# Designs tried in a protein design chat: VHH binders against Abasic site processing protein HMCES (HMCES). Part 10

Target 1, 269 residues: Abasic site processing protein HMCES (HMCES), of Homo sapiens (Human) (q96fz2)
Amino acid sequence: CGRTSCHLPRDVLTRACAYQDRRGQQRLPEWRDPDKYCPSYNKSPQSNSPVLLSRLHFEKDADSSERIIAPMRWGLVPSWFKESDPSKLQFNTTNCRSDTVMEKRSFKVPLGKGRRCVVLADGFYEWQRCQGTNQRQPYFIYFPQIKTEKSGSIGAADSPENWEKVWDNWRLLTMAGIFDCWEPPEGGDVLYSYTIITVDSCKGLSDIHHRMPAILDGEEAVSKWLDFGEVSTQEALKLIHPTENITFHAVSSVVNNSRNNTPECLAPV
Short names: E, the ipSAE of ESMFold2; O, the ipSAE of OpenDDE; V2, 0.75 times the mean of E and O plus 0.25 times the DockQ between their complexes.

## First folded at step 3 (VHH)

Design c51 (from oc2 with K100T; framework vhh_ozoralizumab_d1; at its last look DockQ between E and O 0.01; V2 from the best seeds 0.00; counts 0 for: pae E 20.7 > 2, placed apart)
Fold by ESMFold2-Fast, scan of step 3:
Structure c51 (fold): chain B 269 residues (1-269), chain A 118 residues (1-118)
Amino acid sequence: as target 1 above (269 residues)
Amino acid sequence: EVQLVESGGGLVQPGGSLRLSCAASGFTFSSYWMYWVRQAPGKGLEWVSEISSSGSRTKYPDSVKGRFTISRDNAKNTLYLQMNSLRPEDTAVYYCARSTYYTGFDYRGQGTLVTVSS
């Protein structure tokens, strides 16, 4: 996974992340650095994306099941990185393979510190190789959406008003991530950055691409992945596996250029 | 399948003490956060204590902090609430409740009545 859509306005995104605390009270995640959130239909590595993480990462005695939402840089910069410019990192940390996560120092160390996050997106993009050509067919891949009387559909959205109806009750894609905290050697703000854990593609996606993000399907999986105070690394890793509960449709080549940031990027062709 | 059975309620004078117990069965008790919640006459449910699955973390609202103590015995599948310095406003039916990560309180017992009056 190397391209996503996360375009919801901050208030809509926050409501889409509503959750129940352990006492049955409905809650919204609390924002850190909300001004760094930049919605886009076409997010690439090195841009910021919103992630959910446990409040306990920031407050010593916080309830580990309570959630913070924060923008983080896509492309994990390890805490041990000693150069002044993160772009000089010699290896790609956009994704982390599930089968080698405990063997790679860049991922094993933050995972051991409980630095698990849930990466939020409208959905992600993949490019299918077309046999006998250099042509690639892009697809937008996302959770199946609940059909209601009030909800719109992507295929029927022909105006800004109809597009708003599509997104009002959109179920965000929730991907398992690992984050780390890097202190610039010469001072400055701590950089929070993340990687998306990847697994073998499910049967339904195998014709599009051989790998997929580790998707956390439902609030139980999301809560257990985030709660590093109660759920050990070993137990959390049991949540990392291919998921069949996914849908997709072909999109136009407009999405190919990461500078394009319009609804056309994810509209069905 | 899942059962939570409360005991220990009764009539007590202001300033008195009571210890409530909850016997859990039908699930892996040591894997769940547990709660005591109460419902006073004519009021909604109010949480009064929570305890983590291991017992290492507890929380209380200001209304009972310093007076009530929640504890658990995972070997005996039992939850406890020690209530000291009881006040008339503590009069309520007290419920033992189980919580999962995504559902809030997914099960509670039948309740035990605590009446604080002279």
Scores: ipSAE 0.164, ipTM 0.597, lowest interface PAE 5.4, mean pLDDT 88
Fold by OpenDDE, look of step 5:
Structure c51 (fold): chain B 269 residues (1-269), chain A 118 residues (1-118)
Amino acid sequence: as target 1 above (269 residues)
Amino acid sequence: EVQLVESGGGLVQPGGSLRLSCAASGFTFSSYWMYWVRQAPGKGLEWVSEISSSGSRTKYPDSVKGRFTISRDNAKNTLYLQMNSLRPEDTAVYYCARSTYYTGFDYRGQGTLVTVSS
């Protein structure tokens, strides 16, 4: 996974992340560093994206089921990194393979500390190799968006009014991530950064790409992944597997350029 | 894995009736709008019935209105299509399809063949 979309306004995004704590109380996640949130239809590594994480990471004795939302840098910078520039990392930390997560110190150590997060996105992009050509067809991949009684019947998504409704009720893609905290050697603010855990693709996606993000499907999966106070690493890792509960459509080549940040990036062709 | 399995198709005479069933699994059936669609030989896919998640809303094209009735049992994860007054032009493979708001029919079964012939 090297490209995502996360374009919702902050308030809409927050509402989309509504949840129930372990007491059954309806909550919205509290923001940390909301000013670092930059909506975009085309998010690439090294950019900031919003993630969910347990409040317990910030507050001692906090309810670990409570959630914080924070923009973090995509591409995990290990806490032990001693260079002043994170871009000088010599290895790729954009993704973490599920099968080697416990073998790599950069991921194992923060995971052992309970630094699990849920990376939020509208969806992610993947490119299909075309047989016989060097051309790749991009696809936007996301959770199926359920129709409601209010949203109407066939053809409802074709009107601008309906389009807005779609995004107001958009189910966000929830991807399993690991984050770490890095203190710059020269001082300054602590950098929070994350990696997306990847797995072998589900059957439905296998023709497009052989790998996919580990998607946490549903509130229970999300809650368990985040709740490092009550859920062990071993138990949490059981949540990491391919899911068939995804849909996708072909998009234009507009998304190929990471500088393009328009609705055309994820629009069906 | 999302699965939809249609059944109930067969050969019927004009004016006859059939009842199709679709068994759903691998997803929260009660949350989705469901459709019956059909494909006749040499023709494109055509929707023939729509039903909301709760079953409170149904819709039909003019081609089958008054003849077909869609229903669902969410407790059984099953979709139904009652077809009455069948016509030769109703001959097609019938599919149950899950509908999403943005992508439309994202899953459909293998289909069941309905043949209306004298």
Scores: ipSAE 0.436, ipTM 0.754, lowest interface PAE 1.1, mean pLDDT 92
Fold by ESMFold2, look of step 5:
Structure c51 (fold): chain B 269 residues (1-269), chain A 118 residues (1-118)
Amino acid sequence: as target 1 above (269 residues)
Amino acid sequence: EVQLVESGGGLVQPGGSLRLSCAASGFTFSSYWMYWVRQAPGKGLEWVSEISSSGSRTKYPDSVKGRFTISRDNAKNTLYLQMNSLRPEDTAVYYCARSTYYTGFDYRGQGTLVTVSS
């Protein structure tokens, strides 16, 4: 996973993240750095995207079931990194393989500090390589969505109101991530950055690509992954597995260029 | 009903080897990540190996890495643990478990006892 869509306006995105705390009270996540949220149909590594994390990361003795939403840099920068420029990092941290997460210091250390996050997106893109060719077919991959009487497939809207209704009730993809906090050696703001955990693809995606992001399907999985105060690293890692509860459609090559930020990037072809 | 049945344990001297098996039934074995976990006398449950649903990925804690090898045969619904260079601290009841996000490791069997002593 190296490309996502996360395009919803901030207030729509926030409402889509409504949750229940451990007492059963309906809540919205509280934003940190909301001005760093940059919605786009075509997010790539090194860009900021919103993630959920436990309030306990920010407030001593906070209820660990309460959620913060914050934009973080895609591509984890380890807290121990000594150079002043994150682009000098000698290895790619866009993704973290679940089978080696406890072997890589860049991921093991923050995971041991409970630095688990949920990476939010409309969905992600993958490129299917055709047998014996360099041609690639991009697909947009996302949770199955509830169909309404007046809505159809993405890109089938016959009016601006119908298009808005498709996205107003969109179920955001919730991917398991690990984050870290890096203090630049010269000073300045702490950099929050994340990696997306990957697993073997489920059967439904195996013809597209052999890897997929680890998807947290449902509120119980999301809550347990986030709640580092009550759920140990060992228990949390049991949540990391492929899911078949996923759908996809082919998209045009417009998405190939990461500078293209239009609805056409995810429109069915 | 989900069943996991462990076998292959026994008494072995330090430096010896054993191979554990786990017969699975009542669920789609090939869809689950699988684990071996162990419980030493008077101690808590400790994971000792992990394997992906396809078998393409394996993982071990440092305490057993290089000595234990997890494998699976999805056609036979069977999980294996090859244990080499056994040490007295490996003495435990070994359970196989499937992945879950509800309650941690999902183990159902009675386990198989491995005793490593002179």
Scores: ipSAE 0.000, ipTM 0.099, lowest interface PAE 20.7, mean pLDDT 85
OpenDDE, second read of step 4: ipSAE 0.363; ipTM 0.719
ESMFold2 (binder alone), look of step 5: mean pLDDT 87; pTM 0.882

Design c52 (from oc2 with T103E; framework vhh_ozoralizumab_d1; at its last look DockQ between E and O 0.01; V2 from the best seeds 0.00; counts 0 for: pae E 14.2 > 2, grease 24.6 > 24.2, placed apart)
Fold by ESMFold2, look of step 5:
Structure c52 (fold): chain B 269 residues (1-269), chain A 118 residues (1-118)
Amino acid sequence: as target 1 above (269 residues)
Amino acid sequence: EVQLVESGGGLVQPGGSLRLSCAASGFTFSSYWMYWVRQAPGKGLEWVSEISSSGSRTKYPDSVKGRFTISRDNAKNTLYLQMNSLRPEDTAVYYCARSKYYEGFDYRGQGTLVTVSS
């Protein structure tokens, strides 16, 4: 997983993240760094994307079921990294394989600190290799969406009003992530960065790509992954598995160039 | 270079008031939850107040609730603490701090001494 869409305006995104705390109180997540949110249909590694994390990470007496939403850099920079420039990191931290997560220091250390996050997106892109060529067919992959009358899906939207209705009730993809906090040796702002945990693809995606992000399907899974105050690392890792509750459609090659930020990136071909 | 510079301390009688200020520079102030913490003579560091990055949420321990008010001005990169009805047990060096996720408070200044004495 190396490309996502996360294009919703901040207020729409925030409402889509409504949740209940452990006492049953309906809440919206509180933003950190809201001005760093850069919505786009075409997010790539090293860009910022919003993640959810427990409020307990920065308020010692906080209810660990309360959520913060914050933009973080895609591509985890470990807290122990000693160079001054994050681009000097010699290993790829865009993704973290679930089968080796406890064997890699760059992921094991932040997990030991409870630094679990939920990476938010409209959905993600994968490229299917065409046999015998270097050409690849991109797909947009996302949770199945509820159809609420005619023109309730991406493919059915034929007007600006129908398009807005599709996204107003969009179920965001929720992926399991790990984050870390790196303090530059030269000083300045702490860099918050994340990796997306990956697993083997489910049967439905195996013809497109052999790996998929670890998807947290439903509020219970999201709550348990975030709540490092009540859910141990060992218990949280049981949430990490493939899911068949996923759908997709082919998209045009417009998405191939990461500078293209347009609805056409995810439109069905 | 990250800097937090506290001011506004002094000597006051019990029941008096003081307003502390903290000038912040070298980081994106509006992105951080901010805190006041204090250290009384011979004691460890104690949390006194917190404020969210926007200023919309504040929290206090029971020992100061209703007497202390934290506020911030993100346009001026300044954090404030209004202290009313001061008591001798409020005597301490007061520091402003930015959040460190779960790793405690990040304070860098010399603090400002508040002495409450008759």
Scores: ipSAE 0.000, ipTM 0.263, lowest interface PAE 14.2, mean pLDDT 87
Fold by ESMFold2-Fast, scan of step 3:
Structure c52 (fold): chain B 269 residues (1-269), chain A 118 residues (1-118)
Amino acid sequence: as target 1 above (269 residues)
Amino acid sequence: EVQLVESGGGLVQPGGSLRLSCAASGFTFSSYWMYWVRQAPGKGLEWVSEISSSGSRTKYPDSVKGRFTISRDNAKNTLYLQMNSLRPEDTAVYYCARSKYYEGFDYRGQGTLVTVSS
């Protein structure tokens, strides 16, 4: 996973992250650095994307089941990185393979500190190899969405009004991530950055790409992944596996250029 | 079969103390956050105290903070509420409740009545 869409306005995104606390009351996650959130139909590595993480990371003795939403840099910068410029990192930390996560120091160390997050997106993009050409076919991949008589689907959005209705009730893709905190050697603000854990593709996606992000399907999986105060690393890793509960459609080559940031990036072709 | 059975309620004068107990069975008690909630006559449910699965974290609303103490004994599958400096406003049926992160309260007991009057 190297490209996502996360275009919802901040207020819509916040409502889409509504969750139930331990007392059965509906809550919204509290924002940190909300001004760093930049919605886009075409998010690439090194850009900021919103993630959910436990309040306990920021407040001593906080309820570890309470959620914060914060923009983080996509591309994990390890806490031990010695250079002054994170862009000079010599290896790619956009994704972290589930099978080697406990072998790679860049991921094992923050995971051992409970630095688990849930990466939010409308969906992600993958490029399918096409026989007989060097061109690849892009696909937008996302959770199945609940249809109502009044709400449309992306494929049925024929007017601006219908497009707004689709997104108001969109079920965000929730991907398992690991984050780390890097303090610049010369001083300055702590950088929070993340990687997306990847697994083997499910049957439904195998013809598009051989890998997929580790998707946390449902509130039980999301809450257990986030709650590092009550759920050990070993138990949390049991949540990391392929899922079949996913859908997709082919999209235009407009998405290929990460500078293109329009609804056409995810519209069906 | 999940069961939560409260005990220890009764009539007490203002300024008095009571200790409530909740006997849990049918599930791994040590894996769940536990709560005491109460319902005063003619009113809705009010959260009174919470305790983490290990017992390391507790929380109280301002209405009882400093007067009530929640505790648990995971070896005995028992939850407790020590209530001190009781006030007439504390009169309610007190329930022991189990919570899951993603389901809120999924079980509560039948309750034990606490009456604070002279």
Scores: ipSAE 0.204, ipTM 0.618, lowest interface PAE 4.6, mean pLDDT 88
Fold by OpenDDE, second read of step 4:
Structure c52 (fold): chain B 269 residues (1-269), chain A 118 residues (1-118)
Amino acid sequence: as target 1 above (269 residues)
Amino acid sequence: EVQLVESGGGLVQPGGSLRLSCAASGFTFSSYWMYWVRQAPGKGLEWVSEISSSGSRTKYPDSVKGRFTISRDNAKNTLYLQMNSLRPEDTAVYYCARSKYYEGFDYRGQGTLVTVSS
């Protein structure tokens, strides 16, 4: 996974992340560093994206089922990194393979510390290789959306109003991630950064791409992944597997340029 | 121009079967979720089947679940609806519809009439 979309306004995003804590109380995640949130149809590594994580990471004795939402840098910077510039990392940390997560120190260590997060996105992009050509067709991959309000009125989503309604009720893609905290050697703010865990693609996606992010499907999976206080690493890792509960459509080549940030990026062609 | 052309409708007895087809043109068929919807006399439009772009996912309302099967051939730009165990209440004009931007429809065909009667 090398490209995502996360374009919802902050308030809409927050509401989309509504959850119940372990007591059954309906809650919204609290923001940390909300100003670092930059909505975009085209998120690339090294950009900031919002992730969910347990409140327990920030507050001692907090209810570990409570969630915080925070923009983090995509591309995990290990805490042990001693260079002053994260860009000097010599290995790619955009993704973490599920099969080697416990073999790589950069991922194993933070995971062992319970630094699990849920990376939020509208969806992610993958490129299908065209046979015989160097051309690649991009696809937008996302959760199937629940037809709740629209189930009664099969209305044409041909109006701007209908489009807005779609996004107001958008089910966000929830991807399993690992984050770490890096303190710059020269001082400064602590950098929070994340990697997306990847797995072999499900059958439905296999023709497009052989790998996919580990998707946490449902509130239980999300809660368990986040709740490092109650859920062990070993139990959490059981949640990491391919899912067939995805859909996708072809999009234009507009998304190929990471500088393009328009609705055309995820629009079907 | 986007075109959807339904075929395969007709008169069948209760308990009978029909297979509907929809020929799509004027757009990248494989990129879109597709639907079958129906309109019975005096009733509103009702969706009866949903299929994902790749065909890997399908969904049905309870009214037709277990009886109807949606499928597609992206190479042929064709959508199908296999209807088994037809009931009088299934009598309707059936439409092929394209989903726009994840939900809803932006195009539908002219429809094909299915009549279930003894």
Scores: ipSAE 0.018, ipTM 0.236, lowest interface PAE 7.4, mean pLDDT 90
ESMFold2 (binder alone), look of step 5: mean pLDDT 86; pTM 0.875
OpenDDE, look of step 5: ipSAE 0.013; ipTM 0.298

Design c6 (from ee5 with L103F; framework vhh_etentamig_d1)
Fold by ESMFold2-Fast, scan of step 3:
Parts: C-alpha cells; sequence; structure tokens
Structure c6 (fold): chain B 269 residues (1-269), chain A 120 residues (1-120)
C-alpha cells in the first residue's frame, strides 16, 4: 500500500471515528496538531495522514483505551536515526511486512514500546498489471459500505454525482500501523511518523495485487491493536492477517499523478 | 462453559461494609475485562464497576465512586468488589459479568447473583 485517499473534512472525519470507551460511553477521539491534517483524494508517502493511537502515549496514567487522533508523516523515521534530515533515510519504511516485523530493528523497537496506531483512510489504491501491456489499471479499495436511504451504496456502477452524500456515513478503512518518535539532533519538534503493516492479499484482491495492508475489521480489533497498556505485542500481532471483507472498483488514470487531488481520483469508471 | 459464581452478599447496616467475590471458570479469565452489575427491586440492571484484563484500569458509576473498589486476582480467577459506606439505595442483587472491550455486560455470561440488603 503506497497511495490512499483521506479527503473528509476534519469534523466529518472526527465523527466517523466515534467509539465506545470501556464504560460503554460514546466518545470522539481528541485531536493533536489538527492544523497539520490535509485532506486529499491522493495521499503519497511523506505526506501526513491521520492516525488513531492510545491517549497513554501522551498522558501519564491515562486510560489506555481512550483515543487520540493525530496527523503523522507516512514513512517511519526510527528514533535511533542520527542524521539531521529524515528524508535522507536510506530505507523505504512506507510499509512493513508482517512476516519480518520482529526481525527489522526499525519496526521491532517501536513495536516493543507499544507504538501501535490505526491509520485512517477513505480507502487505498492499487495498480493491476495487465498481460501484454505495460499499462496498469488503478483500483480504489475500501470497506463495504452500508446502504443508507439518502446516500445510497457506493460501487463500480455508481456515478460521481452519487458519492457526495455517501461520505456523511462513510466507514473509514482502518489499517494496522506502527509509529515512532524522532527528535531532530539540531532541535525542533518531535517528528511522529508511521508505517503500514502489509500481509499477503486475500483471494478477492489477488487479481489486483499480491499484497494488501493489514486491515483491522471492526471496533474490537481496532481497540485491541491500540490498547498497548493491556494488550501485549504477541497478542496484538494475532490481529494481523488478510481479510476478505473488502470491496473495490476501477478508477481513472487521473489518480496516477499524486499531484492530482480531485474526486475523480476515486470515482468509478 | 462460562461459569461465574458470586458470593459475599448479606444484610448490613447503613454505613457498613461488604466484600463481594466472583469465582470464574470456563474461559481465560486474565484475557477479559470484568464488571459488576446490580439490579435493585423494581428497577432494570445498572452497571456498577468495571476492571480491565490486567487490573490496571478501573471504572465506577458515579453513584458508587469513592465508596466501592473493584479488584481482581488473575492467579485465582477471582473478581472482587469492596463496598464501603453502604446506603439503603445500594440494596440489590449483584451480578458478576464477563465483558467485551466495553464494560456493557453480556447477559449470557452473567452469574446467578448475590443479594445485598442495606437496612437498619
Amino acid sequence: as target 1 above (269 residues)
Amino acid sequence: EVQLLESGGGLVQPGGSLRLSCAASGFTFSSYGMSWVRQAPGKGPEWVSGISYSGSNKYYADSVKGRFTISRDNSKNTLYLQMNSLRAEDTAVYYCAKTGYSFKPYFDYRGQGTLVTVSS
């Protein structure tokens, strides 16, 4: 996973992240650095994306089941990185393979500190290779959406006109991530950056791409991944597997250029 | 099968104390949050207190905060509720409940209950 859409206005995104705390009380995640959130239909590595993480990472003795939402840089910069410019990191940390996560120092160390996050997106993009041609067909991949009377169901046959109302009740894609905190040696603000864990693609996606992000399907999986105060690394990693609960439709080649940031990027063709 | 067995209830005077216990079996006790739920005569069930898997996080209804203390012993598969400064309105059958992530109790995983009567 190297391209996502996360275009919801901040207030709509916040409501889409409503959750129940352990008392059963409905809550919204609390924002950190909300001004760094930049909605886009076409987010690439090095851009900021919103993630959910436990309040306990920021507040001593906080309830580890309570959630913060914060923009983080896509492309994990390890805490041990000694150079002054994080863009000069010689490893690609956009994704982290589930099968080697405990072998790679860049991921094992923050995972050992409980630095698990849930990466939020409308959905993600993948490019299908077609036999006999160098051209690739892009697809927008997302959770199945519940059909509502006024918004309708989004699908391969839906027109661009029909989508605007679906976003009011859109089920965000929730991907398992690992983050780290890097302090610039020259001083400045701590950089929070993340990687998306990847798994082998499910049967439904195998014709599009051989890998997929590790998707946390449902609130129980999301809460257990985030709750590093109660759920050990070993138990959390049991949540990392392919899922079939996903859908997709073909999109226009407009999405190919990461500078294009319009609804056409995810509209069905 | 999940089994929850409450004990420790009884008759106590206002201002008194009681300690309730719940013995759990049939599941990995240390992997689940637990709650105490009570049902007063003529009323629906009221969530009283909840405790996380490890015992690190504890939660209380406003009506009992400062008076009740929830705890657990994962080595003995036992949940406790220490009740102090008891009031007539605390009179209820108290149930132990195995919970999911939130502390809304699962009725299918609720024990048989123990009666607490606060009366002079």
Scores: ipSAE 0.015, ipTM 0.474, lowest interface PAE 7.9, mean pLDDT 86

Design c7 (from ee5 with L103D; framework vhh_etentamig_d1)
Fold by ESMFold2-Fast, scan of step 3:
Structure c7 (fold): chain B 269 residues (1-269), chain A 120 residues (1-120)
Amino acid sequence: as target 1 above (269 residues)
Amino acid sequence: EVQLLESGGGLVQPGGSLRLSCAASGFTFSSYGMSWVRQAPGKGPEWVSGISYSGSNKYYADSVKGRFTISRDNSKNTLYLQMNSLRAEDTAVYYCAKTGYSDKPYFDYRGQGTLVTVSS
């Protein structure tokens, strides 16, 4: 997973993340650095994306079931990285393979510190190789949505008003992530950055791509992944597996250029 | 496969103390948060207290704060609830529960329970 859509305005995104804490109280996640959130239909590595993480990461005595939402850089910069420019990291940390996560120091160390997060997106994009050519067909991949009478399927010809209605109750994709905190050697603000854990594709996606993000399907999985104060690394990793609860549709080549940031990027062809 | 066995309940007078124990098996006890839940006669279940997998974080219902203390011994796979200054309204069956994370996050699994009666 190397491209996502996360376009909801901050207030809509916040409401989409409504949750219940361990005492059964309904809550909205509290924002950190909300001004760093930049909605886009076409998010690439090195851009910031919103993630959920436990409040206990920021407050010593906080209830670990309470959630913070924060923009983080996509592409994990390990705490031990010694260069001044994170873009100069020699290996790709956009994704972390589930089968080697405990073997790679860059991921094992933050996991040991409970640095688990849930990466939020409208959905993600993958490019299918076309037979007999170098052309690739992009697909937008997302959770099945509850259809209203008016929303139906997402159509390229739909008015902006109809597009707003599908997003009012959109179920965000919730992907398992690992984050780390990097202190620039030249001083400055601590950089929070994340990687998306990947697994083998489910049967439904195998014809599009051989890998998929580890999707946390439902509040139980999301809560257990986030709550590092209650759930150990070993138990949390049991949540990391392929899911069949996913849908997709083909999209136009407009999405290929990461500079394009319009609804056309995810509209069905 | 998860098995939880509560003990330590009984009849006590108001102002008295009891210590409840829960022996856990069938899962990696040290990897999960645990809770105590009670159900008084004719009432629904009430969450009482919770403890993180490491034992470092503890949570209490307002009705028991300052009177009850939750603890665990991961080497013995055992959860405890020390109950002091007991009141008539503490009369209930007390259940040990493996903390779940869903719309009802503290009701994943529960044992058969142990009865606590506070009466003069």
Scores: ipSAE 0.005, ipTM 0.227, lowest interface PAE 12.3, mean pLDDT 84

Design c8 (from ee5 with Y53W; framework vhh_etentamig_d1)
Fold by ESMFold2-Fast, scan of step 3:
Structure c8 (fold): chain B 269 residues (1-269), chain A 120 residues (1-120)
Amino acid sequence: as target 1 above (269 residues)
Amino acid sequence: EVQLLESGGGLVQPGGSLRLSCAASGFTFSSYGMSWVRQAPGKGPEWVSGISWSGSNKYYADSVKGRFTISRDNSKNTLYLQMNSLRAEDTAVYYCAKTGYSLKPYFDYRGQGTLVTVSS
């Protein structure tokens, strides 16, 4: 997973993240650095994306089930990185393979510190290799959505007018991430950056791409992944597996260029 | 198989103190949150206190806050509840519970209980 859409305005995104803490209290996540959130239909590595993480990461004695929402840089910069420019990191930390996460220092160390986050998106994009051509077919991949006035989920067959109204009740994709905190050697603000954990694709996605992000399907999985005060690293890793509760539709080649940031990027073709 | 064995209950006068213990076996104790739940005669179960897997986070019902202290020793697979300034209203069977994420345990995760009686 190397491209996502996360275009909801901040207030809509916040409401879409309504949750219950472990005592059953209804809450909205509290923002850190809200000014750094930039909605886009076409987010690439090195851009900022909103993530959920436990309040306990920021406040001693906080309830570990309470959530913060914060923009973080996509592409984990390890705490040990000694250069002044994070873009000069020599290896790709956009994704972290689930099968080697405990073997790679860049991921094992922050994971051992409980630095788990949930990466938020409308959905993600993947490019299918087309037999007999050099062209790739992009797909937008997302949770099944419930239609407001019709039974069943929203799909590619719906009119463009129906797609414009779907965002009011959109179920955000919730992907398992690991973050780290990097202090610039020359001083300045701490950089929070994340990687998305990847697993083998499910049956439904195997013809599009052989890998998929580790999706946390439902509030129980999201809560357990975030709550590093209650859930150990070993127990949290049991949540990391392929999911079949996913859908997709083909989109136009407009999405190929990461500079394009319009609704056409995810519209069904 | 998960086994929880509570101890430390007894008869105590109002204002007294007791320390309850729970010995856990059959699971990786250090990986799970734990709770104390009590059931007074003729009443339903009441959650009393919870502690995170690491021992860093502790939670209390308003009725016991400031009087009870929950703690754990992961090296000994043991959960504790220090009860001070006991009142007649604290009379109950106290159960140790493996709660996982939820602070409210299922019945099958409760131990056999230890009786605490506060009377003059």
Scores: ipSAE 0.006, ipTM 0.263, lowest interface PAE 10.6, mean pLDDT 85

